# Designs tried in a protein design chat: miniprotein binders against ABC transporter G family member 3 (ABCG3). Part 28

Target 1, 243 residues: ABC transporter G family member 3 (ABCG3), of Arabidopsis thaliana (Mouse-ear cress) (q9zuu9r114to356)
Amino acid sequence: IAWKDLTVTMKGKRKYSDKVVKSSNGYAFPGTMTVIMGPAKSGKSTLLRALAGRLPPSAKMYGEVFVNGSKSHMPYGSYGFVERETQLIGSLTVREFLYYSALLQLPGFLFQKRSVVEDAIQAMSLSDYANKLIGGHCYMKGLRSGERRRVSIARELVMRPHILFIDEPLYHLDSVSALLMMVTLKKLASMGCTLVFTIYQSSTEVFGLFDRICLLSNGNTLFFGETLACLQHFSNAGFPCPI
Below, E stands for the ipSAE of ESMFold2; O stands for the ipSAE of OpenDDE; V2 stands for 0.75 times the mean of E and O plus 0.25 times the DockQ between their complexes.

## First folded at step 17 (miniprotein)

Design t3 (from t1 with L70I; at its last look DockQ between E and O 0.71; V2 from the best seeds 0.00; counts 0 for: pae E 1.55 > 1.5)
Fold by ESMFold2, look of step 17:
Structure t3 (fold): chain B 243 residues (1-243), chain A 87 residues (1-87)
Amino acid sequence: as target 1 above (243 residues)
Amino acid sequence: SPEDLQELARKIIRLTRELFRALLLAKQGDPEEALRKIEDLERKIEELEDEIGKYSPLRAKYLREEVEKIREWIEYIRKLIEELLRE
């Protein structure tokens, strides 16, 4: 996926010139992890949604988004999009939740093997939790937040997407859970899934797992390139890397 | 008591499974029976909401949230089943 001169504005009553993303350029190679990083209100989520074709009606996009070298909108089923917070069903086990998600979304699922469910469980390192309740509170004990976050991603994997967009995969995770999530996502990317996700801050260990970084501030792209180039770019300029 | 809230949680789990069994039944080719099961579930959910209402809002907060989620799923699945009946 690549984007050129991508600008997104928000329609207001008399404020049509508010630019949330300003002439952004970038790309994501197949099977890699590309991270959109920046502080709150930097345009991270808006850029992510623009790339996925998920902008709200109040937003207008200018510029171009290319998939495999052609201008195209992402068809449903070819990509996954994981919101920052997703609603799980705590009363189901992991396997049940993924099974019924597949039942709702995949035509002909009843007449096919359940391999998409088991593959998603394995891909997100959920095998030990597959028959455990999702839960989420003291009267319905189940998974912790890192495991629940992986379930929300696994739900999107049931559709077998080639590209996966994730809004803040580390949101509200402790440092150990965040590292496990990133290692899991790196492995997922190495198996052929193209990952594009947002993150507002990163530890040194997590930072080393990214393939490419798109650094945003106030809608402006401050840097786009490989992880090593990011470190050297800011070091050469005499500033510490802002991530 | 803690035991009473745990029993309400187990009822929520049972009703959730009944809901998704109804979805499965509809997809297997019997949407009319699935719709009848949904209508029974709507009544059971109302009774469960009344029983949960006997506890303070703070103590029963999470159970209320779970029931609200189930009610939203019931409405969604009901509409899906009704579309299957019209097709």
Scores: ipSAE 0.500, ipTM 0.830, lowest interface PAE 1.5, mean pLDDT 79
Fold by OpenDDE base, look of step 17:
Structure t3 (fold): chain B 243 residues (1-243), chain A 87 residues (1-87)
Amino acid sequence: as target 1 above (243 residues)
Amino acid sequence: SPEDLQELARKIIRLTRELFRALLLAKQGDPEEALRKIEDLERKIEELEDEIGKYSPLRAKYLREEVEKIREWIEYIRKLIEELLRE
């Protein structure tokens, strides 16, 4: 995937369309992890949504998005998108939830949906949780936040997307759960899935797992490039890496 | 009793599974029987709501929220099955 001069405007309450993303350029190679980093209101989630074709109707996009060198008409099912907050069904097991999610998303009753479910469970390190209720209430022990987030990602993996967009995969995760998530996603990328996701802040350990970084501030791209080049850029500038 | 509330929670789990089994049945080529199962589920949910209604709103808050979610899913799944009947 690549994007050129990508600008996103949103109709705010005020008559003036606020530019939320300002002439962003970048790319993600197949089987790599590209992170869009930035503080709150930096435009990171908006950029992610623009790349995924998931902008709200109130938004306008300018510039170009390319997938495999062609202007992006990503067919349905070719990409996944994981929202920051996803609704899970607490009364289902992880396996049941993924199975019925596959039933809803995948065309045809003849699809061997069981194999794609088990693959998604394994890909997201959910094997030990496959038969556990998602839960999350006072009457039943449910999954923890990190486990729930991995289930949300697994739900998109049942479609076997070539590109997976994830809005804030580390949101409300502890350091251990965050590291596990990033290791899991790195493994998924190594299997050929292109990952593009947003992060507010990362540890140095998590940062080292990214292949490319898009650093946003107030809609401006401060940096785009390889992780090592980012570290060198900020080290040379005498600024601590804004990580 | 707390035990009674747990039984109601178990009932919600069973009904949720039955709902998605009805969806599976519809996708397997029997949308008519699937709709009959949904109608039966709606009756069971009404009965469950009456049972939950015997508890204070605070004590049964979670159960009420879960039942509401099931109702939303029933409506969504019903529409999907009805679409399958029109094909």
Scores: ipSAE 0.656, ipTM 0.886, lowest interface PAE 0.7, mean pLDDT 88
ESMFold2 (binder alone), look of step 17: mean pLDDT 84; pTM 0.808

Design t4 (from t1 with Q6R; at its last look DockQ between E and O 0.77; V2 from the best seeds 0.70)
Fold by OpenDDE base, look of step 17:
Structure t4 (fold): chain B 243 residues (1-243), chain A 87 residues (1-87)
Amino acid sequence: as target 1 above (243 residues)
Amino acid sequence: SPEDLRELARKIIRLTRELFRALLLAKQGDPEEALRKIEDLERKIEELEDEIGKYSPLRAKYLREEVEKLREWIEYIRKLIEELLRE
């Protein structure tokens, strides 16, 4: 995936359209992890949504998005998008939830019953949790936040997307769960899935797992490039790496 | 009793599974029977709501919220099945 001069405007409460993303350029190679980093209101989630074709109707996008060298009309199922907050069904097991989510999302003829679900469970390191209730119930011990987040990602993997967009995969995760998430996603990328996701803040350990970084501030791209080049850029500039 | 509330929670789990089994049945080519199963589920949910209603709103808050979510899923799945009937 690549984007050129990508600008997003949103109709604010005021008559003036605010540019939320300003002339962003970047690319993600197949089987790599590209991270959009930035503080709150930097435009990172808006950029992610623009790349995924998931902008709200109130937004306007300018510029170009390319997938495999062609103007992006990503067909349904070719990409996945994981929201920051996803609704899980607490009354289902992880396996049941993924199975029925597949049933809802896939045409009947594409619904390869068990294999895609088991693959998604395995990909997201959920094997030990496959038969556990998702929970969230006062009366039943459910999954932890990190496990729930991996279930949300596994739900999109059932469609076997070539590109997976994830809004804030580390949101509300502890350091251990965050590292596990990133290691799991790195493995997923190594299997050929292109990952593009947003992060507010990263540890050094997690940062080292990224292949490319798009650093946003107030809609501006401060940096785009390889992770090592990013570290060098900020070290040389005397700025603490905003990671 | 706390055990009674747990049993109600188990009932919600069972009903949720029955709902999605109805969806599976519809997608397997029997949407009419799936709709009949949904109607039966709605009756069971009403009975469940009556049972939940015996508890204070605070004590049964979670169960009420789960039943409401289940109702939302029923409406969503009903619409999907109805769409399959029109195809």
Scores: ipSAE 0.713, ipTM 0.908, lowest interface PAE 0.6, mean pLDDT 88
Fold by ESMFold2, look of step 17:
Structure t4 (fold): chain B 243 residues (1-243), chain A 87 residues (1-87)
Amino acid sequence: as target 1 above (243 residues)
Amino acid sequence: SPEDLRELARKIIRLTRELFRALLLAKQGDPEEALRKIEDLERKIEELEDEIGKYSPLRAKYLREEVEKLREWIEYIRKLIEELLRE
């Protein structure tokens, strides 16, 4: 996926500074993980949604988004999008939730000889939790936030997407859970899934796992390139890296 | 008691499984029987709501929220099954 001169404005917003993303350029190679980083209101979630074709009706996009050399018409069922917060069904086990999600979303799921549910469980390191109740409160005890986040991603994996967009996969995770999530996502990318996701901030350990970074501030792309080049770029310019 | 509320939570779990098994039955080619199971499920939900209503609103808060979510799923899945019948 690549984007060129991508600008997003909010419709109905009449203030002078209505641009949320300002002339952004970048790309994500197949089978890699590309991170959009920035503080609150930097435009990272808006950029993610623009790339995925998921902008709200109040937003307008300018510029171009290319998928495999073609403008932004992703094939049906070719991508997944994981919202920052997703509704899980606490009354189901992990396996049940993924099974019924596949049943609702995959045409012909019952007649396919595909183990999409078990593959998603394995890909997100959920094997030990597969028969555990998702839960979510004191009368239905279940998964912790890191495990719940993995289930939300696994739900999208049952569609076997070529590109997976994730809004804040590390949201509210402790440092150990965040590192495990990133290791899991890096392995998923190496198996052929193209990952694009947003991150508010990262630890030094997590930062070292990114392949490529798009650094945003106030809608502007401050840097786009490989992770190591990001550190060198800001060091050479005499500024501390804002990551 | 806390154990009584946990028993009601187990009932919610069983009803949720019944709902999704009805969806499976509809997708397997029997949406008429699936819809009958949904109607029976709605009766069981009414009975469960009456049982939950015997407890203070504060103590039963989570169970009321779970039943509300379950009713939303029931309505969604009923609509899907009715759509399958029109095919």
Scores: ipSAE 0.625, ipTM 0.882, lowest interface PAE 1.1, mean pLDDT 80
ESMFold2 (binder alone), look of step 17: mean pLDDT 86; pTM 0.829

Design t5 (at its last look DockQ between E and O 0.76; V2 from the best seeds 0.66)
Fold by ESMFold2, look of step 17:
Structure t5 (fold): chain B 243 residues (1-243), chain A 91 residues (1-91)
Amino acid sequence: as target 1 above (243 residues)
Amino acid sequence: SPEEALEDLQELARKIIRLTRELFRALLLAKQGDPEEALRKIEDLERKIEELEDEIGKYSPLRAKYLREEVEKLREWIEYIRKLIEELLRE
């Protein structure tokens, strides 16, 4: 996927400017992790949604998005999008939730081996939780935040997407859960899934796992390139990298 | 006693779990080729949900907050699944 001269405007965002993303350029190679990083109001979620074709009706996109060199929209079910907060069904176990998600989304699922559900469980390190209730409150005890976040991603994996867009995979996670999430996502990318996701801030341990960084501030792309090049770029300019 | 009230609320939570599984089993039945029977099961499920809401309603809003939220989510799923099954009938 690549984007060129991408600008996104939003009605009523600013009195003096309604541009949320300003002439952004970048790309993500197959099977890699590309992170869009920046503070609040930097435009990172808007850029992610523009790349995925998920902009709200109040937004207008200019510029071009290419998938495999073509302006064609991705085929139905070829990509996944994980929202920042995903509504899970606390009354189901992890396996049940993924099974019924596959039933709803996959044509002919009933006539196939059910390996897509087990593959998603394994890919997101959920084997020990597969028969546990998802839960979410004192009357339905279940998973903790890190496990719940991995379930939300696993739900999208049942479609076996080529590209997975994730809005803030580390949202509300402690440092240990965040590291496990990123290690898990790195492994997922190595198996052929292209990952593009947003991160507000990362630890130095997590930062080293990214393949490419799109650094945003106030809608402007301050840097796009490989992780090591990002460190060198800001070191040469006398400013610390955001890590 | 407070312990008896907690056990009652936990039993209501187990009822929500059972009803949720009934809903998705009805979805499975519809996909297996019997959407008419699946809709009848959903109609019965809606009756059971009304009875469950009445049972939850005898508790204060603060004590039953999470169970009310779960039932509201279940009603949203029921409506979504009903529409899917109705579309299967029109094939």
Scores: ipSAE 0.538, ipTM 0.845, lowest interface PAE 1.4, mean pLDDT 80
Fold by OpenDDE base, look of step 17:
Structure t5 (fold): chain B 243 residues (1-243), chain A 91 residues (1-91)
Amino acid sequence: as target 1 above (243 residues)
Amino acid sequence: SPEEALEDLQELARKIIRLTRELFRALLLAKQGDPEEALRKIEDLERKIEELEDEIGKYSPLRAKYLREEVEKLREWIEYIRKLIEELLRE
């Protein structure tokens, strides 16, 4: 995936449209992890949504998005998008939830492949949790936040997307869960899935797992490039890497 | 006893789990080519939910808050799945 001069405007409460993303350029190679980093209100989630074709109706996008060298027409199922907050069904096991999510998302003839659910469970390191209730209620021990987040991602993997967009995969995760998430996603990328996701802040350990970084501030791209080049850029500039 | 009441509430929670599974089994049935029977199963499920709501109604709103919220979510899923099945009937 690549994007050129990508600008997003949102209709605010005021008569004037605010530019949320300002002429962003970047790319993500197949089977790699590209991170969009930035503080709150930097435009990172808006950029992610723009790349995924998931902008709200109140937004306008300018510029170009390319997938595999062609103008982005990502058909349904070719890409996944994981929201920051996803609704899980607490009354289902992880396996049941993924199975029925596949049933809802896939044509009936494709759903016969139980293998897609098991593959998603394995890909997201959920094997030990497959038969556990998702929970989230006082009467039953449910999954932890990190496990729930991996279930949300696994839900999109049942469609076997070539590109997976994830809004804030590390949101509300502890350091251990965050590292596990990123290692899991890195493995997923190594299997050929292109990952593009947003992060507010990362540890140095997590940072080293990224292939490319798009650093946003107030809708401006401060940096785009390889992770090592980013570290060098900020080190040379005397700025602490906003990691 | 408080313990008995907790056990009862846990049983009601287990009932919600069973009903949720029945709902999605109805969806599976519809997707397998029998949307009419799937709708009949949803109707039966709705009756069972009404019975469940009556059982939950015996408890204070605070004590049964969670169960009420889970039943409401189940109802939302029923409406969503019903619409999907009805769409399959029109195809």
Scores: ipSAE 0.725, ipTM 0.906, lowest interface PAE 0.6, mean pLDDT 88
ESMFold2 (binder alone), look of step 17: mean pLDDT 84; pTM 0.804

Design t6 (from t1 with L80I; at its last fold request DockQ between E and O 0.68; V2 from the best seeds 0.69)
Fold by ESMFold2, look of step 17:
Structure t6 (fold): chain B 243 residues (1-243), chain A 87 residues (1-87)
Amino acid sequence: as target 1 above (243 residues)
Amino acid sequence: SPEDLQELARKIIRLTRELFRALLLAKQGDPEEALRKIEDLERKIEELEDEIGKYSPLRAKYLREEVEKLREWIEYIRKIIEELLRE
């Protein structure tokens, strides 16, 4: 996937005039992990949604998005999108939730092997939790936040997407859970899934796992390139890396 | 008591499983029986709501929220089953 001169405006009272993303350029190679980093209101979630074809009706996109060299939006069913906050069904176990999600979303699921559910469980390191209640409150105790986040991603993996967009995969995670999530995502990418996701801030340990970085501020792309090139770029300019 | 609210939570879990098993039954080729199971489930939900209503709103807040979510899922799945019947 690549984007060129990508601009996104949001609808105001009278017209579309507020530029949230300003002439952004970048790309994500197949099977790699590309991160969009920036503070709040930098435009990172808007850029992610523009790339995925998930902009709200109040937004307009200008510029070009290329998918495998084609100037078109992502075909339906070819990608997954994980929202920042996802509603799970606390009354189901992990396996049940993924099974019934597949039943609802996949035509012909019953007539083929159920490997998509077990594959998603394995990919997100959920094997030890597969028969555990998802839960979410004191009368239905279940998973902790890191495990719940991995379930939300696993639900999208049931569709076997080639590209997975994730809005803030580390949202509300402690440092140990965040590192586990990133290691898990790096492994997922190495198995052929192209990952594009947003991050507000990263630890030094997590930063080293990224393949490519798109750094945003106020809608402007401050840097795009490989992780090591990011460090060199800001060091050469006399600034410490903003990550 | 906390044990009584925990039993109501277990009933919600059981009813949720019954709902999704009805969806499975419909997809396996028996949407008429699945719809009958949905109708029975709606009766059980009414009884459960009455039992939950015996507790103060603060004590039963989470259970009321869970039942509201379950009713939304019942209506969603009921429509899917009705569409299968028209095939």
Scores: ipSAE 0.636, ipTM 0.886, lowest interface PAE 1.1, mean pLDDT 81
Fold by OpenDDE base, look of step 19:
Structure t6 (fold): chain B 243 residues (1-243), chain A 87 residues (1-87)
Amino acid sequence: as target 1 above (243 residues)
Amino acid sequence: SPEDLQELARKIIRLTRELFRALLLAKQGDPEEALRKIEDLERKIEELEDEIGKYSPLRAKYLREEVEKLREWIEYIRKIIEELLRE
């Protein structure tokens, strides 16, 4: 995937269209992890949504998004999108939830091998949790935040997307869960899935797993490039890496 | 008792599974029977809501939220089954 001069405007309550993303450029190669980083209100989630074709109706996009070198609206099923806040069904086990999610999303799933669900469970390191309730409250004890987030990602993997967009995969995760998430996603990328996701803040350990970084501030791209080049850029500028 | 609330939670779990089994049944080619199962589920949910209603709003907060989500899922799945009946 690649994007050129991508600008997103949103009609706020104010008379003036606020540019939420301003002339962003970048690309993600197949089987790599590209991270959109930035503080709150930097435009990172808006950029992610723009790339995924998931902008709200109130938003306008300008510029170009390319998939495999062509201007393409990504067809349904070719990409996955994981929202920051996903509704899980606490009353189902992980396996049940993924199965029924596949049943709802995949035409002809009844004829598809049960393998897609098991593959998704394995890909997201959920094997030990497959038969556990998702839960969500005191009367339904279940998964922790990190495990729940991996279930949300596994739900999209049932479709076997070539590109997976994830809004804030590390949101409300502790350092250990965050590292496990990134290691899991890095493995997924190594299997050929292109990953594009947003992060508010990263540890140095997690940062080293990214292939490319897009740094956003107030809708502006401060940096786009390889992770090592990013570290060098800010080191040379005498600024602490805003990471 | 806390145990009573836990039993209500177990009922929600069972009803949720029954709902998705009805969806599966519909997708397998029997949407008519699936609708009958949904109607039975709606009755059971009403009974469950009456049971939950015996508790204070604070004590049963999470159970009420789960039942509400279950109702939303029922309505969503009902529409899917009804669409399958029209095909």
Scores: ipSAE 0.798, ipTM 0.937, lowest interface PAE 0.5, mean pLDDT 89
ESMFold2 (binder alone), look of step 17: mean pLDDT 86; pTM 0.838
OpenDDE base, look of step 17: ipSAE 0.710; ipTM 0.907
ESMFold2, look of step 18: ipSAE 0.624; ipTM 0.883
ESMFold2 (binder alone), look of step 18: mean pLDDT 86; pTM 0.839
OpenDDE base, look of step 18: ipSAE 0.776; ipTM 0.930
ESMFold2, look of step 19: ipSAE 0.607; ipTM 0.875
ESMFold2 (binder alone), look of step 19: mean pLDDT 86; pTM 0.838
ESMFold2, fold request of step 21: ipSAE 0.596, 0.594, 0.616; ipTM 0.870, 0.869, 0.878
ESMFold2 (binder alone), fold request of step 21: mean pLDDT 86, 86, 86; pTM 0.839, 0.843, 0.842
OpenDDE base, fold request of step 21: ipSAE 0.670, 0.653, 0.769; ipTM 0.890, 0.885, 0.928

Design t7 (from t1 with L5I; at its last look DockQ between E and O 0.64; V2 from the best seeds 0.64)
Fold by ESMFold2, look of step 17:
Structure t7 (fold): chain B 243 residues (1-243), chain A 87 residues (1-87)
Amino acid sequence: as target 1 above (243 residues)
Amino acid sequence: SPEDIQELARKIIRLTRELFRALLLAKQGDPEEALRKIEDLERKIEELEDEIGKYSPLRAKYLREEVEKLREWIEYIRKLIEELLRE
């Protein structure tokens, strides 16, 4: 996927006056992790949604998005999109939740083996948790935030997407859980899934795992390139790297 | 005496599993029986709400939230099963 001169404005009544994303350019290579970084209100979630073709009706996009070298948007159902906060069913186990999610989303699921569920469990390092209750409060104790986040991603993996967009995979994770998440996602990418996700802020350890970085601030793309090039870019300019 | 709050949580878990087993039954080709199971489930939820109502709202907060979520899922799945009946 690549984007060129991508601008997104918020739809008002008759006029669009505020640019949320301003002339952004970038790309994501197959089987890699491409990260959109920035503070709140930087436009990172809007850019992610523009690339995925999931902009709300109140937004208007200008510029071009290319998929496989041709100008297009991704059809709904051909990719995975993981929201920042995802509703899970605390009364189900991990395996049950993924099974019934597949039953609801996959046509013909009953006429195939359940391998998509077991593959998603394995891919997200959830094997030790598969028969555990998801939970979420004191009367239904269950998964910690890191495992819950991995379940939300595994739900999208049952669709076997080629590209997975994730809004804040590290949201509310402690540093150890965040590192495990990134190692898990890097392995997923190495198996052929293209990952594009947003991050508010990263630790040095997590930062070292990224393949490519798109830095946003106030809708502006401050940098796009490989991790080393990001550090070199800001060092050459005499500015501290914002990450 | 009223049941332990933890036992009410176990009832919510069992009812949730019954709901999704009814969905599975409908998808396996028996949506009429699945809908009958949904109707029985709705009666059980009314009884569960009465049991939860014996506790103060603050003490039963999470259980009421779980039952509200379960009712939303029941309505969604009931409509899906009704669509299967019209096929």
Scores: ipSAE 0.596, ipTM 0.859, lowest interface PAE 1.2, mean pLDDT 80
Fold by OpenDDE base, look of step 17:
Structure t7 (fold): chain B 243 residues (1-243), chain A 87 residues (1-87)
Amino acid sequence: as target 1 above (243 residues)
Amino acid sequence: SPEDIQELARKIIRLTRELFRALLLAKQGDPEEALRKIEDLERKIEELEDEIGKYSPLRAKYLREEVEKLREWIEYIRKLIEELLRE
């Protein structure tokens, strides 16, 4: 995936269309992890949505998005998008939820949905949780935040997307759960899935797992490039890496 | 009793599974029978709501929220099955 001069405007309450993303350029190679980093209101989630074709109707996009060198008409099912907050069904097990999610998303009743479900469970390190209820019922302990987030990602993996967009995969995760998430996603990328996701802040350990970084501030791209080049850029500038 | 609340929670789990089995049945080519199953589920949910209503709002808050979510899913799945009937 690549994007050129990508600008996003949103109609705010005020008559002025605020540019939320300002002439962003970048690319993600197949089987790599590209992170869009930035503070709150930096435009990171808006950029992610623009790349995924998931902008709200109130938004206008300018510039170009390319997938495999062609203007992006990503067909349905070729990409996944994981929202920051996803609705899970507490009364289902992880396996049941993924199975019925596949039933809802995949065409045809003849699709052997069981294999794609088990693959998604394994890909997201959910094997030990496959038969656990997602939600806590009164006296039953449900899944933790990190586990729930991995279930949300697994739900998109049942379609076997080539590109997976994830809005804030580390949101409300502890450091251990965050590291596990990033290791899991790195493994997924190594299997050929292109990952593009947003992060507010990362540890140095998590940062080292990214292949490319798009650093946003107030809609401006401060940096785009390889992770090592980013570290060198900020080290040379005498600024601590704004990570 | 706490045990009664657990039983009600188990009932919600069962009804949720029955709902998605109805969806599966519809996708397998029997949307009419699936709708009949949903109607039966709605009756069972009404009975469940009456049972939950015997508890204080505070004690039954979780159960009420889960039943509300279940109703939302029923409505969504019903619409999907009705669409399958029109095809």
Scores: ipSAE 0.677, ipTM 0.894, lowest interface PAE 0.6, mean pLDDT 88
ESMFold2 (binder alone), look of step 17: mean pLDDT 84; pTM 0.814

